# Ledger of designs, part 8: miniprotein binders against q5gan3

Target 1, 136 residues: q5gan3
Amino acid sequence: MDIKMQIGSRNFYTLSIDYPRVNYPKGFRGYCNGLMSYMRGKMQNSDCPKIHYVIHAPWKAIQKFCKYSDSFCENYNEYCTLTQDSLPITVCSLSHQQPPTSCYYNSTLTNQKLYLLCSRKYEADPIGIAGLYSGI

## First folded at step 5 (miniprotein)

Design a6
Fold by ESMFold2-Fast, scan of step 5:
Structure a6 (fold): chain B 136 residues (1-136), chain A 100 residues (1-100)
Amino acid sequence: as target 1 above (136 residues)
Amino acid sequence: SPDFLKLWGELAFYYGRLEDAVRLFTEAISEKPDDARLYSDRAEVLMEMGEFERALQDAETAVRLQPEWPKAHLRLAEALEALGRHEEAEKARQRAEELS
């Protein structure tokens, strides 16, 4: 990836943008179970996150939403914007846990507007997803 | 997405799904042929499969794309060693140490 990207933007691109959506191998029990397993393995001592979002749209289309980040999301301490269009999104939601560290996720594919976190107010890069417009 | 192809390739490799891992890294390379990491990752899987000459080709490509990356030179050394090319393997290890 472009080494000039901020760490936050690069991590977001790597873990939350999948376009076109990967054709994952048979035998893995769902898109989200595979993805969340990978993320836990890469990050030591991580708990089971309750939710994770993946956008299935080109990076350039997503970057354009942060051209003018018209709001500040105080609870994230980041600039944010509501996407003008609904985007294809996979929602990974924690179904249940089995101790010590097994996490099971539902994979839900949907089209929704979302709140993007942006690195600054103008000409910014996306760095995360605060949530979906209609709430999850 | 080459990043998600790489991610799933790594995951497939971790679970011993060697042929799936090669396929995923190969698709990622098709989308991003200048990413040395993808060749390094595929070389690791090919080594595990005993495909030493294919692993060597990928390691050589990783070194060509990123000549100052110590890991690429270690991949090269591993493949050369597996092929019995001990002197060249030692030079590659020495180069990796110099770059570390």
Scores: ipSAE 0.504, ipTM 0.755, lowest interface PAE 1.8, mean pLDDT 86

Design a7
Fold by ESMFold2-Fast, scan of step 5:
Structure a7 (fold): chain B 136 residues (1-136), chain A 100 residues (1-100)
Amino acid sequence: as target 1 above (136 residues)
Amino acid sequence: SPEWLKLWGELAFYYGRLEDAVRLFTEAISEKPDDARLYSDRAEVLMEMGEFERALQDAETAVRLQPEWPKAHLRLAEALEALGRHEEAEKARQRAEELS
């Protein structure tokens, strides 16, 4: 890794940025099913997250949005900013689950403006995604 | 991203998609040819495929790039053992134990 980041930014980079987008191998149950299954195993977590976002853009293009964060997302207790441009993203949406072992996801490719969580108000790094501008 | 290629390669290997795993690690290596982890991971997949000579080459590369990494020496030992080179394999296992 060529990027110096705190734990929050490092997790965001590893789990939510995929650029250029890797082709999903044939035979898996879809991009998101593969990714989310791997993440659950790595984190040793039985929970099925309802939604997960992956951005298909270089870190530099994402990082600049957190230079000035004049909004605060109180439900995350973090600063946040709306990206001025739409970004290519994959949306992983929970379709169904069979507790305790299985989560099943839909994969949707879209171009959307999104709300980024930033590590502080000014000159910050992206640490997560609060949601999409149009709620998809 | 080489980190994402590595992630997808690990996932492909986990699900038994051996040819896909090799392809993904190969793409990652093309982007980060000095990352010993990628050669180690590809060597593991090649071992599972019975491609012992190719696994040996990758294990040797991992040892060259990170000579103090115990896992690289274990990869080397596994490939040497599979090829019937028992004395060299034992030497590599001893080196891994010294470093761990």
Scores: ipSAE 0.013, ipTM 0.338, lowest interface PAE 7.3, mean pLDDT 80

Design a8
Fold by ESMFold2-Fast, scan of step 5:
Structure a8 (fold): chain B 136 residues (1-136), chain A 100 residues (1-100)
Amino acid sequence: as target 1 above (136 residues)
Amino acid sequence: SPELLKLWGELAFYYGRLEDAVRLFTEAISEKPDDARLYSDRAEVLMEMGEFERALQDAETAVRLQPEWPKAHLRLAEALEALGRHEEAEKARQRAEELS
């Protein structure tokens, strides 16, 4: 990976960008259950995140949206922009949980415009998703 | 992305889906052929499958890409040992120890 990519954008790239969408092994309990299980282990916290988004688009296409960051998102203390186009998104939504040990997720594939968080550090790289313009 | 392919490969291996794990790591390597971690991970799966010659090739590639990574040398030692190449395996273990 390009060493110039900042830690925030590297984490976003690793955990929230999947293009082309991986053909996950048959036998996993869905795309999101596999991904969220791994993320929970990496974060070493007992909480189950209520929602997580994965974008299925090339990284360079996503970077271009941050070139025109037009808003400041106060609650994230970062610049943000609404994507010009709808993007293929997997929405991982928490179905039920048994903290600290288990989290179970629904996987929903949709096409939505979304709010990207854009660092104003090196080249205004995308570092997260604030939310979807429409959908769940 | 290669990082998500690596993640899915690790999960497949954890759940004993060895052929799926090899496929996922192979796809990740196609995207990032210079990432020593992917060869190390695929070598581990190949060892579990008894594919020792293929595991050796991946371990050798991991060492070539990251010569100072102790884990790569341990992967090399394990594959050499499985193939009966005991003296070379011992040298690889010693190298891993020196780098630790």
Scores: ipSAE 0.014, ipTM 0.388, lowest interface PAE 7.0, mean pLDDT 79

Design a9
Fold by ESMFold2-Fast, scan of step 5:
Structure a9 (fold): chain B 136 residues (1-136), chain A 100 residues (1-100)
Amino acid sequence: as target 1 above (136 residues)
Amino acid sequence: SPEFLKFWGELAFYYGRLEDAVRLFTEAISEKPDDARLYSDRAEVLMEMGEFERALQDAETAVRLQPEWPKAHLRLAEALEALGRHEEAEKARQRAEELS
């Protein structure tokens, strides 16, 4: 694997990039319920994030969007860029919580432009998704 | 994605979905055949299934790909012991301890 990736970019690659999209086993309660459960376990985090995005495109294509990112997103304290192309994505949106620790998610497939967060500390590499492009 | 195939394989194994776990790790290996972690993970599932000869092959592959990885040598020892090859298993455990 490419050893140049920063920890933030490596985590983004591992948790938010799924290409080609996996054929998960029958009987699981959907793509997002599996992923979000795994992610909370790996990160030792008990919180239920309201939303999570997974991009279904090659890492090289996603890195390319950050190569020329010159816009600064002050609310994230990071450089950001709007993708030129619509990308296939899964949107994981929190449906409900059942205390003490259960989170339930809806999985929605869509094809949209999105705002990438691009780290400039080591390389201009993707580290997250700020949001989806709204045509409004 | 080999990484997503790997995590779904781990989830399937955690929930006792052994055949699904093998399929997912096998698909991940097809995409990334030089990743010792995938062979190690599949060997663990195969051990749970009682497929000791297949587990041994995967453990041997993990050791070949990452000879300095203690976990790969422990996978090798587990498979050898399950096959009744106790002296070879002991040597593999000693090697894992040396590398730890």
Scores: ipSAE 0.361, ipTM 0.669, lowest interface PAE 2.4, mean pLDDT 83

Design b1
Fold by ESMFold2-Fast, scan of step 5:
Parts: structure tokens; sequence; C-alpha cells
Structure b1 (fold): chain B 136 residues (1-136), chain A 100 residues (1-100)
């Protein structure tokens, strides 16, 4: 599977798909604090992203949503689709940060429809999340 | 997912939670038993724990799954050295250097 994934799809799979949801290590002060700390270190990114999403669904279920990626999300310059099903998601929301580089996150479990970013129009691979469906 | 279990295992190892790191890598291996990286990562944790025989088994598996990967041969050399198998360790180190 990994060998055939494009870089964008592979990164999305690695950082945003966790199924079944792994229990976070108790020493890390929560799911999102552990994950975001690791991402900050590995990507050498000093910025604290305001939000990060993790989907708790099998990769094959997520891939099929990009089969019909017929909308374009201008803000992301990528094709996108609204998932027809609500998916279990962890939302990592920036709570506060302390100078110079500490970031603290709240972890919220929710079940939402979301806008999935796809690598191209139709028959595409998932590459990210544009946002959650807020209704209407 | 095995990738996420691997990520959490690396993080657990970084924070010194050795037994928990082994558990996470073991779960990842159960989901993706042909991924040499997982055996290599677990071998590193087992070495830190002083579990040299278990580390050797994982290093041997990593070499078997990906025989052209220099890091796998280095893991093999480290485990063999810890077990006093100096000649085999030196051959594994030489192989890793040839492949790099």
Amino acid sequence: as target 1 above (136 residues)
Amino acid sequence: SPEFLKLWGELAFYYGRLEYAVRLFTEAISEKPDDARLYSDRAEVLMEMGEFERALQDAETAVRLQPEWPKAHLRLAEALEALGRHEEAEKARQRAEELS
C-alpha cells in the first residue's frame, strides 16, 4: 500500500488517519498534545497550527470519497468532496501557547461530516481535510 | 493504523516509555507484518531495555524483509555485539557500510 501512495496521500495517511483510534500514552498529557508535539519536532515547524484533524475510519472507506471529487475548494487550490457519512474525528484545537515555542491543545472527539481534499477531479486520492461540515 | 502506531511508538521511546513503545510497535507489526521499519524500531527499543535476544530476532527479521537496507544490518550488528557474537557483528557492520 505505502509503496503505491503519492507523497500527499502518504503524509495524510500518516498524520491524519488513526483507525482504530489508538489509546494515547498517559505521560503525554492527552492525545493532541502528544501528536502535535511530535509533528512540530519532526517537521521542524515552530508555528502552532490552530487546528488539526484526525479521522478514525479505515483508509479504504476514506479513499472511496475521492472517487467522485467533483468540487473545487478555492482556498486550498485542490479538489474536494463532502463525505456522505459522519466520521469519528479527533479535533486538535490550539488552547494556548507560551513563548517561545510551547503549544497546548485540547482534544475533542466528535462525529461529523467533513470536506475531504482530493488530489484531482474524479478517481483521486485523499490528501487532507478542508474542514468540518457545520450545517447548511 | 500501523503508521500511527509507529508514530506513537517513536514518541513513547523518545519519552523513555520503553515497555509501552514495544507494545505499540508490536500492535503495528500485527497490522503490517511485512514492514521492516517496524522491526528495526522495536529492536532499538529492545536494545535500550537490555533485551538482546529479542532485539536480535527483530533485527534478523528486518534484514530478511529488506536485505538492501543498511540500517537493518546495523541493527543486526548491534544485537550480535551485545550477545558477544563479535565476528558475526563485524560482518553485519561491513555489509551495512557496503550498502550505504
Scores: ipSAE 0.014, ipTM 0.362, lowest interface PAE 7.5, mean pLDDT 81

Design b10
Fold by ESMFold2-Fast, scan of step 5:
Structure b10 (fold): chain B 136 residues (1-136), chain A 100 residues (1-100)
Amino acid sequence: as target 1 above (136 residues)
Amino acid sequence: SPEFLKLWGELAFYYGRLEDAVRLFTLAISEKPDDARLYSDRAEVLMEMGEFERALQDAETAVRLQPEWPKAHLRLAEALEALGRHEEAEKARQRAEELS
């Protein structure tokens, strides 16, 4: 039997890594509106997440950042590390919602360092993004 | 990326953009030709398009790459049935049930 459901399931590679960036969203309301619609359907999730990040870098380059996690992110109860390099990132931010089901997102392309969540302290895999580096 | 090509292909299929879905899955397959999921997804789109022989080829490829994946055998059964190959379709359905 199912003991417990884990939210924020193991699809970081599938839903947050897009390299090279696919140039398709013709016929959709932009990159983030298409992606977030897909994520809601796939996860059978009626929520409109406020923010989602997509990294545009090869998976092996991203995995290297979790070789050693130099910190612990208490709010996620996970190990985390700041990327050594700035990475190209699409930020999907919720603009507005029309209940019960419609979510509308802005797409912003940026290049900056981020905090990766890592599955353990050493020789780990990236499992999520805690946030973007604010420059302080 | 093959994962995002797959994602956009699934989304295109959901919205009835069948030719776009086939092109996106075809690009994903060119980047990751050993991923059974991509052939399974393209087979589903090809079935909706009435391209049964092409759907069969993709379903056979999915079974070859992942012989213990029940969905691949169901794709195979659907394509075989559409082509009038009812006995082979039933065997594929039975195999999918055994694996489930």
Scores: ipSAE 0.331, ipTM 0.650, lowest interface PAE 2.7, mean pLDDT 83

Design b11
Fold by ESMFold2-Fast, scan of step 5:
Structure b11 (fold): chain B 136 residues (1-136), chain A 100 residues (1-100)
Amino acid sequence: as target 1 above (136 residues)
Amino acid sequence: SPEFLKLWGELAFYYGRLEDAVRLFTEAISYKPDDARLYSDRAEVLMEMGEFERALQDAETAVRLQPEWPKAHLRLAEALEALGRHEEAEKARQRAEELS
């Protein structure tokens, strides 16, 4: 990284960017089950998030999309932008939960344009993914 | 990615898969040889494996890369203690205390 990152940008980079994509070791319950277990442990969070995205592209390529972060996503209270290119993405989707707290995830690979959350208006850093672009 | 290699290494260590953890941290280091965190993490796994000389080398590397990081000095102290180098271990513990 060329500049100091915001906490949000650092977490995004660490937990949502995996390039080149690392193959998980045998014996784990799959890519998303391993990742989501790690995230719950590190964030000391008992919640089972319904969805999580991992981008498989170089950070510099992703960071460039926030150069034009001139839209504001009211529902996230953050600036945002639609990626101009489709990106390889792993979608971690919550399959089921078992009481008291066990989260099970499906891993799906896809190529999609997505909405990035950006740290500020213009010349910003990516700090999250708002969602995938499904239309038009 | 080095970050996901580190993540999988930490997870492998948590599940007691020590050889997998060393392999993953070693691969992460090949991408980021200047990241003190990776040497610190690998030193912890090597300590659990009883590979004290190798743990010492990694702890020394972590201290060299981040001299102001208290955790690196604690890794150094643990490895020195395991090798019977008690006076050097105590100095490393004192340094970690000063930095924390």
Scores: ipSAE 0.471, ipTM 0.750, lowest interface PAE 1.8, mean pLDDT 85

Design b12
Fold by ESMFold2-Fast, scan of step 5:
Structure b12 (fold): chain B 136 residues (1-136), chain A 100 residues (1-100)
Amino acid sequence: as target 1 above (136 residues)
Amino acid sequence: SPEFLKLWGELAFYYGRLEDAVRLFTEAISWKPDDARLYSDRAEVLMEMGEFERALQDAETAVRLQPEWPKAHLRLAEALEALGRHEEAEKARQRAEELS
């Protein structure tokens, strides 16, 4: 296994998979505001990402989708697959930002099919989310 | 998830919410009792709270679960030092240096 694939899978597991879904501590102004603050701190990034997705499903169920990742997502330079089933997802979407370093997010809980990024074409590991399936 | 309990625990600690951080790490440990990282993180919070005996127990557990992890030995040294056990703390620091 390549170091890049190991790091990608680990980050995806820790930052985008939350099952069972954890209730955030009181005082953080919502699930996404806390999560996105944590992510900015860990990545040492001053930017406010516009969107982030969290899947609320077991890791083993998510891994199965990358068994046949035979599509290629050019924009990500990675293999990808559309999930067979709709999954429970929290969508963190940027509402507004206030200088110098405040980002404010809406938390939306939904159930949608998504495009998973996979580490290789067959028998791969999930490494990210390219986006949600439009039209659902 | 235990990963998100850990994430929220780290964030709570960063904002000085020490009791929340201990609670979150304790919940994470109940899901993954063999994850040395969780004991190391809880030990850090307990040190900040002045709960040195409890911090020592967690640091000892982290070392037992991952004896080759330098950070676990540093947690052990910190707790031992706070308890006045200077010779044992020095040995733990030396072990961490050997492993790094």
Scores: ipSAE 0.514, ipTM 0.768, lowest interface PAE 1.7, mean pLDDT 85

Design b13
Fold by ESMFold2-Fast, scan of step 5:
Structure b13 (fold): chain B 136 residues (1-136), chain A 100 residues (1-100)
Amino acid sequence: as target 1 above (136 residues)
Amino acid sequence: SPEFLKLWGELAFYYGRLEDAVRLFTEAISLKPDDARLYSDRAEVLMEMGEFERALQDAETAVRLQPEWPKAHLRLAEALEALGRHEEAEKARQRAEELS
């Protein structure tokens, strides 16, 4: 369990936290197209994920939300919490694809609350994003 | 972030954009100078560019920062070999194997 928590938190930190947001090189076809291409290259799976989220906030600010991870997200089988603050987030949404070789993504910058996945009920580590909060 | 600078550096290297990769890893190092991974990654790009002396310096820094990391010793061996320092390269390869 401790090993799983460490791995989940490390992967989340590496692939879903970008603060301050990187100024990627000119000539690439956008933030999400680069990031998702990188992720597919690291994974043995050639599938195009439908959605991926990146938070643009300091890791220490994100960690504090899992101090009181008092809810359980059944569909993820993980504890979760709704962030008290709106956070800057890039949403990578699959636009079109030609599997297995090409996935094309739209990059949308938004600022809203999100459901954060936490490794356990209290004093936990962030391990993922369950989704964005919809106010209506 | 240093992690995303590293990620984009790796991506730039994958697409053969060697100068962009060096710049991205250099920016990441400026933010996190004690991260051996960044020196290891930049050394790989410098090797591809034929910048063997610079690659050696980065490999030596990676070994100094994480002396128990097998990959750092392999970077060191590759740079030494490229510079014709075959005996030192062999010792670095043996050390990497001992650690793995």
Scores: ipSAE 0.529, ipTM 0.776, lowest interface PAE 1.6, mean pLDDT 87

Design b2
Fold by ESMFold2-Fast, scan of step 5:
Structure b2 (fold): chain B 136 residues (1-136), chain A 100 residues (1-100)
Amino acid sequence: as target 1 above (136 residues)
Amino acid sequence: SPEFLKLWGELAFYYGRLEWAVRLFTEAISEKPDDARLYSDRAEVLMEMGEFERALQDAETAVRLQPEWPKAHLRLAEALEALGRHEEAEKARQRAEELS
């Protein structure tokens, strides 16, 4: 198997899966500000990503959604699937950026279905989130 | 997850929140007690806190779980040195060098 796919799955597991959700003390900058600052440091990039998602569900439950990736998301160049169930998700959304590399994020908890990126078409591992599904 | 708790513990340590870093690494260890990295990370925080005996226990655990890991032996040497156990610390440094 592709080593790059293995790395993608590991990064997704580490940075986007948090179950059960860790509680951080109020004296800190908050959940999303802490996580996003750490991610930028590890990734050695100065850009402020506009959105980041964290899923609060067991990894094994999330892996099952990639058993058959029924679609190909051409804009991501990855296989993808819509989760059948709503999942607890923290949405980190960029509020503002003051100095060139300082980023400030809002944190919101929601329960939504999402478009999951999968490493291949069959028996795949999750590697990212393409977006959230909004229903009527 | 233990990986996320490890990540948060590292972040807490970076910002000088030493007690919270210890709590986060302790929680990660409870979920994955066989991960030498977690004991090594907690030992580093405990050293910064001046909790040398507790740091020694974690360093010893890291060496037991991963005896070929040079960093674990360096953690052991640091804790032994802080406790005035100079000869044992030097032996641990030599072991780390041999493994490197």
Scores: ipSAE 0.041, ipTM 0.454, lowest interface PAE 6.1, mean pLDDT 82

Design b3
Fold by ESMFold2-Fast, scan of step 5:
Structure b3 (fold): chain B 136 residues (1-136), chain A 100 residues (1-100)
Amino acid sequence: as target 1 above (136 residues)
Amino acid sequence: SPEFLKLWGELAFYYGRLEMAVRLFTEAISEKPDDARLYSDRAEVLMEMGEFERALQDAETAVRLQPEWPKAHLRLAEALEALGRHEEAEKARQRAEELS
């Protein structure tokens, strides 16, 4: 049934959307350590990414934010939108790494507005997260 | 989410935690029973456990849900071969090749 998702949007759905949030199994050393290990293996990437975000909301709710993506995020060369609502997210942040290459991550739960990357200007699919909203 | 249950199931399988992998895929199937990928992944774990009849049931379900997916037919062939059903296994392999 996943045939309707575009490949780029499908990667975002698979690796950055977890709703309801799954508890990591006993014997594993944390949510982000497992997820980041999986991602590095799947992408054959030996680098330790500094940060990764996971949204804990239904895909349909997240898709609605990209229905009209009237902004362009020049640094990502993609259309983008700021979520109007705060979303529950896990932030995976690199704590330290040890040679040859072992990556250790902290897992932080937070509730924030996000800058979503969208595949096009109208009726688009979410394809990534540009960053968290920092307001005043 | 079924996707993250699947992800943890794949990691558990990779680390040789076969019963945990089966439980995680079973939970994922409970949340998304029409996802052929989950049955394919659980069939692979069941094959490693020597649970060939259970692997066959999952492979058959994957083929029913996604009849044009070559991997599902390869799962079917593997389970049939393990059960000594060589002619049916060869037909499943031929079908997978036709779809590739």
Scores: ipSAE 0.567, ipTM 0.792, lowest interface PAE 1.4, mean pLDDT 86

Design b4
Fold by ESMFold2-Fast, scan of step 5:
Structure b4 (fold): chain B 136 residues (1-136), chain A 100 residues (1-100)
Amino acid sequence: as target 1 above (136 residues)
Amino acid sequence: SPEFLKLWGELAFYYGRLEDAVELFTEAISEKPDDARLYSDRAEVLMEMGEFERALQDAETAVRLQPEWPKAHLRLAEALEALGRHEEAEKARQRAEELS
């Protein structure tokens, strides 16, 4: 049986998983500005998302967290799980914008636990990030 | 990540940074050598650079890896045409149309 990636898991894999983390070419203004520009171009989207996360870990390790999704996130209508391990991530945070054309982002490398969204089916693929575990 | 190398290669090409684009696609191919998309993307950049023989090699590889992909046959036709191989280019275009 072929594992068929749904549109949500395909987008998550291509836009939110970068392992090993790429080195962008000299002269480009930051990791997140490039990524977010690419996303806006591909999606024909003039919106500036306030935040985007990229995980720097192998896809199989990320899939493993969804095999044991232990709660349902009603606000997303999806199963979700907190990663028990801190993961290396890039946080792309909107710095300023001039809609519809301009979005500028800060790139921050951090190591945090996060809430993964898993598809509706138990043990199915990761499809997004609901948020970061902020701690107490 | 070959996906992010591909993403940055596409951005570099969009901004006219052709040598950077080739390098990024080459790194992506090193990580995922069986991905026809990467050869197709690098062939497009090589065509823009006037590197027609190199573009042909990549287009041939894309066709070999994914023979039912119309875009790969169009890349092949473009490289063949640039090299003056008009009859072979027309056959590649016809094949792409049959697959479409």
Scores: ipSAE 0.491, ipTM 0.756, lowest interface PAE 1.8, mean pLDDT 84

Design b5
Fold by ESMFold2-Fast, scan of step 5:
Structure b5 (fold): chain B 136 residues (1-136), chain A 100 residues (1-100)
Amino acid sequence: as target 1 above (136 residues)
Amino acid sequence: SPEFLKLWGELAFYYGRLEDAVYLFTEAISEKPDDARLYSDRAEVLMEMGEFERALQDAETAVRLQPEWPKAHLRLAEALEALGRHEEAEKARQRAEELS
C-alpha cells in the first residue's frame, strides 16, 4: 500500500478492490458472506449493510477515473465521477438477516459503469462507490 | 489480489482452518513477496501448527523487510523461544520494546 494513501483510500483499496479476483475458500458460504463477515468482525459492528461492491480491476486503472473529476456528489460530501468503461464488479446484496448474529448475502458478478467517490488528496485517489450506472 | 488473499487467510485462521490459511498467505506472498505483513501472518499460523522452523524463517523475513516493525521482532522472539533459543529470543524481544 502506498504510504501517501488516506484512510478512506486505504480502506477502499483493501476491502473493495480485488484484482485478480480471488477464489473464496470452500466452507465460507461464498464470496460475499465471507467478505461481509470479515468486515463486520474487523469493524466490531453488528450492522448488516444492504449492499457492498468489489471492483475487479487494477488500482492504477481505477485511480485514472478520479484524475479529472470535477463533479461533486452532495449526498456523500465528496467529489465523484462516472467511469467511462464498464468494470467487472461483484455486488454483495443482503438477502436475509437475523441481527446481531447473522447476515446472509447473494453474490452477483456484473460488468457495469459506476460512480466513484474521489478524494482530492493524494492525486484524487478513489475512496468509495456511490452506485452503479443504470442507463436508460 | 494480495490484499484479498491476505483477508481470506486471516478469516481461515480465525476459523481454525490452518492449512487453508497457510495456502492463502503463500499465494499472497507469491503475488507480493516484499510485504512483511504476509510473512508475519503466515508465521503466526505456522506457530499454531507447531511448525517452528518454518515460522522462524518467515519471522526472519518479516524483520529483514521491515526492520523497524515491533511486531516482526515479536514474531521472531516467539519462534526462537519455541525452538529453545532463549538468549536470541530475549534479544529480539528487547528490540521490539525499543521500537515500541
Scores: ipSAE 0.475, ipTM 0.747, lowest interface PAE 1.8, mean pLDDT 84

Design b6
Fold by ESMFold2-Fast, scan of step 5:
Structure b6 (fold): chain B 136 residues (1-136), chain A 100 residues (1-100)
Amino acid sequence: as target 1 above (136 residues)
Amino acid sequence: SPEFLKLWGELAFYYGRLEDAVRFFTEAISEKPDDARLYSDRAEVLMEMGEFERALQDAETAVRLQPEWPKAHLRLAEALEALGRHEEAEKARQRAEELS
């Protein structure tokens, strides 16, 4: 499976898809603080990303949204599609930073339609989230 | 999800929460029992806890599930060495080097 998933799709599956949603351990400052700490450590970067999204839905359901992506998101240089259904999502939003290299995040659960970034290949796989649908 | 359980297990281990790490890897294994990575990660935590027999069992499982994975053989060697089984540990290290 790992061989058939490109790096972008594999990272998206690993870091942005959590179903069923895991219970974070007692004593951590919340779901997003743990996740974002892991991501920074894994990628060895000192930047505090302003936002990160986690989808709480089965991978196969998410893959189906990308199967017929017909739109292009120029900002990401990738094809994209708006999900037909609202999905349960955790939004990790940067609250504040305390130098050196401390990032603090708010964890917000919401149900929204979102724009998925899809691979350019025929069997397009989700590789990221371009944004949430705001309604108008 | 097993991937997020693995992620939280790794985080718990990094922060020295060894019992939490074992629980996360154990739950991940229950969801995905054929994933050698989970046994390898749990073996590392068990080693840190001084639970050498349990670490050996997990390392053996990782090798069985993925016999050509050098890291699994290194986990095996580490557990064998901790149990005083030096000759078997050396064979496991040689196998890992051969596969690298």
Scores: ipSAE 0.474, ipTM 0.745, lowest interface PAE 1.9, mean pLDDT 84

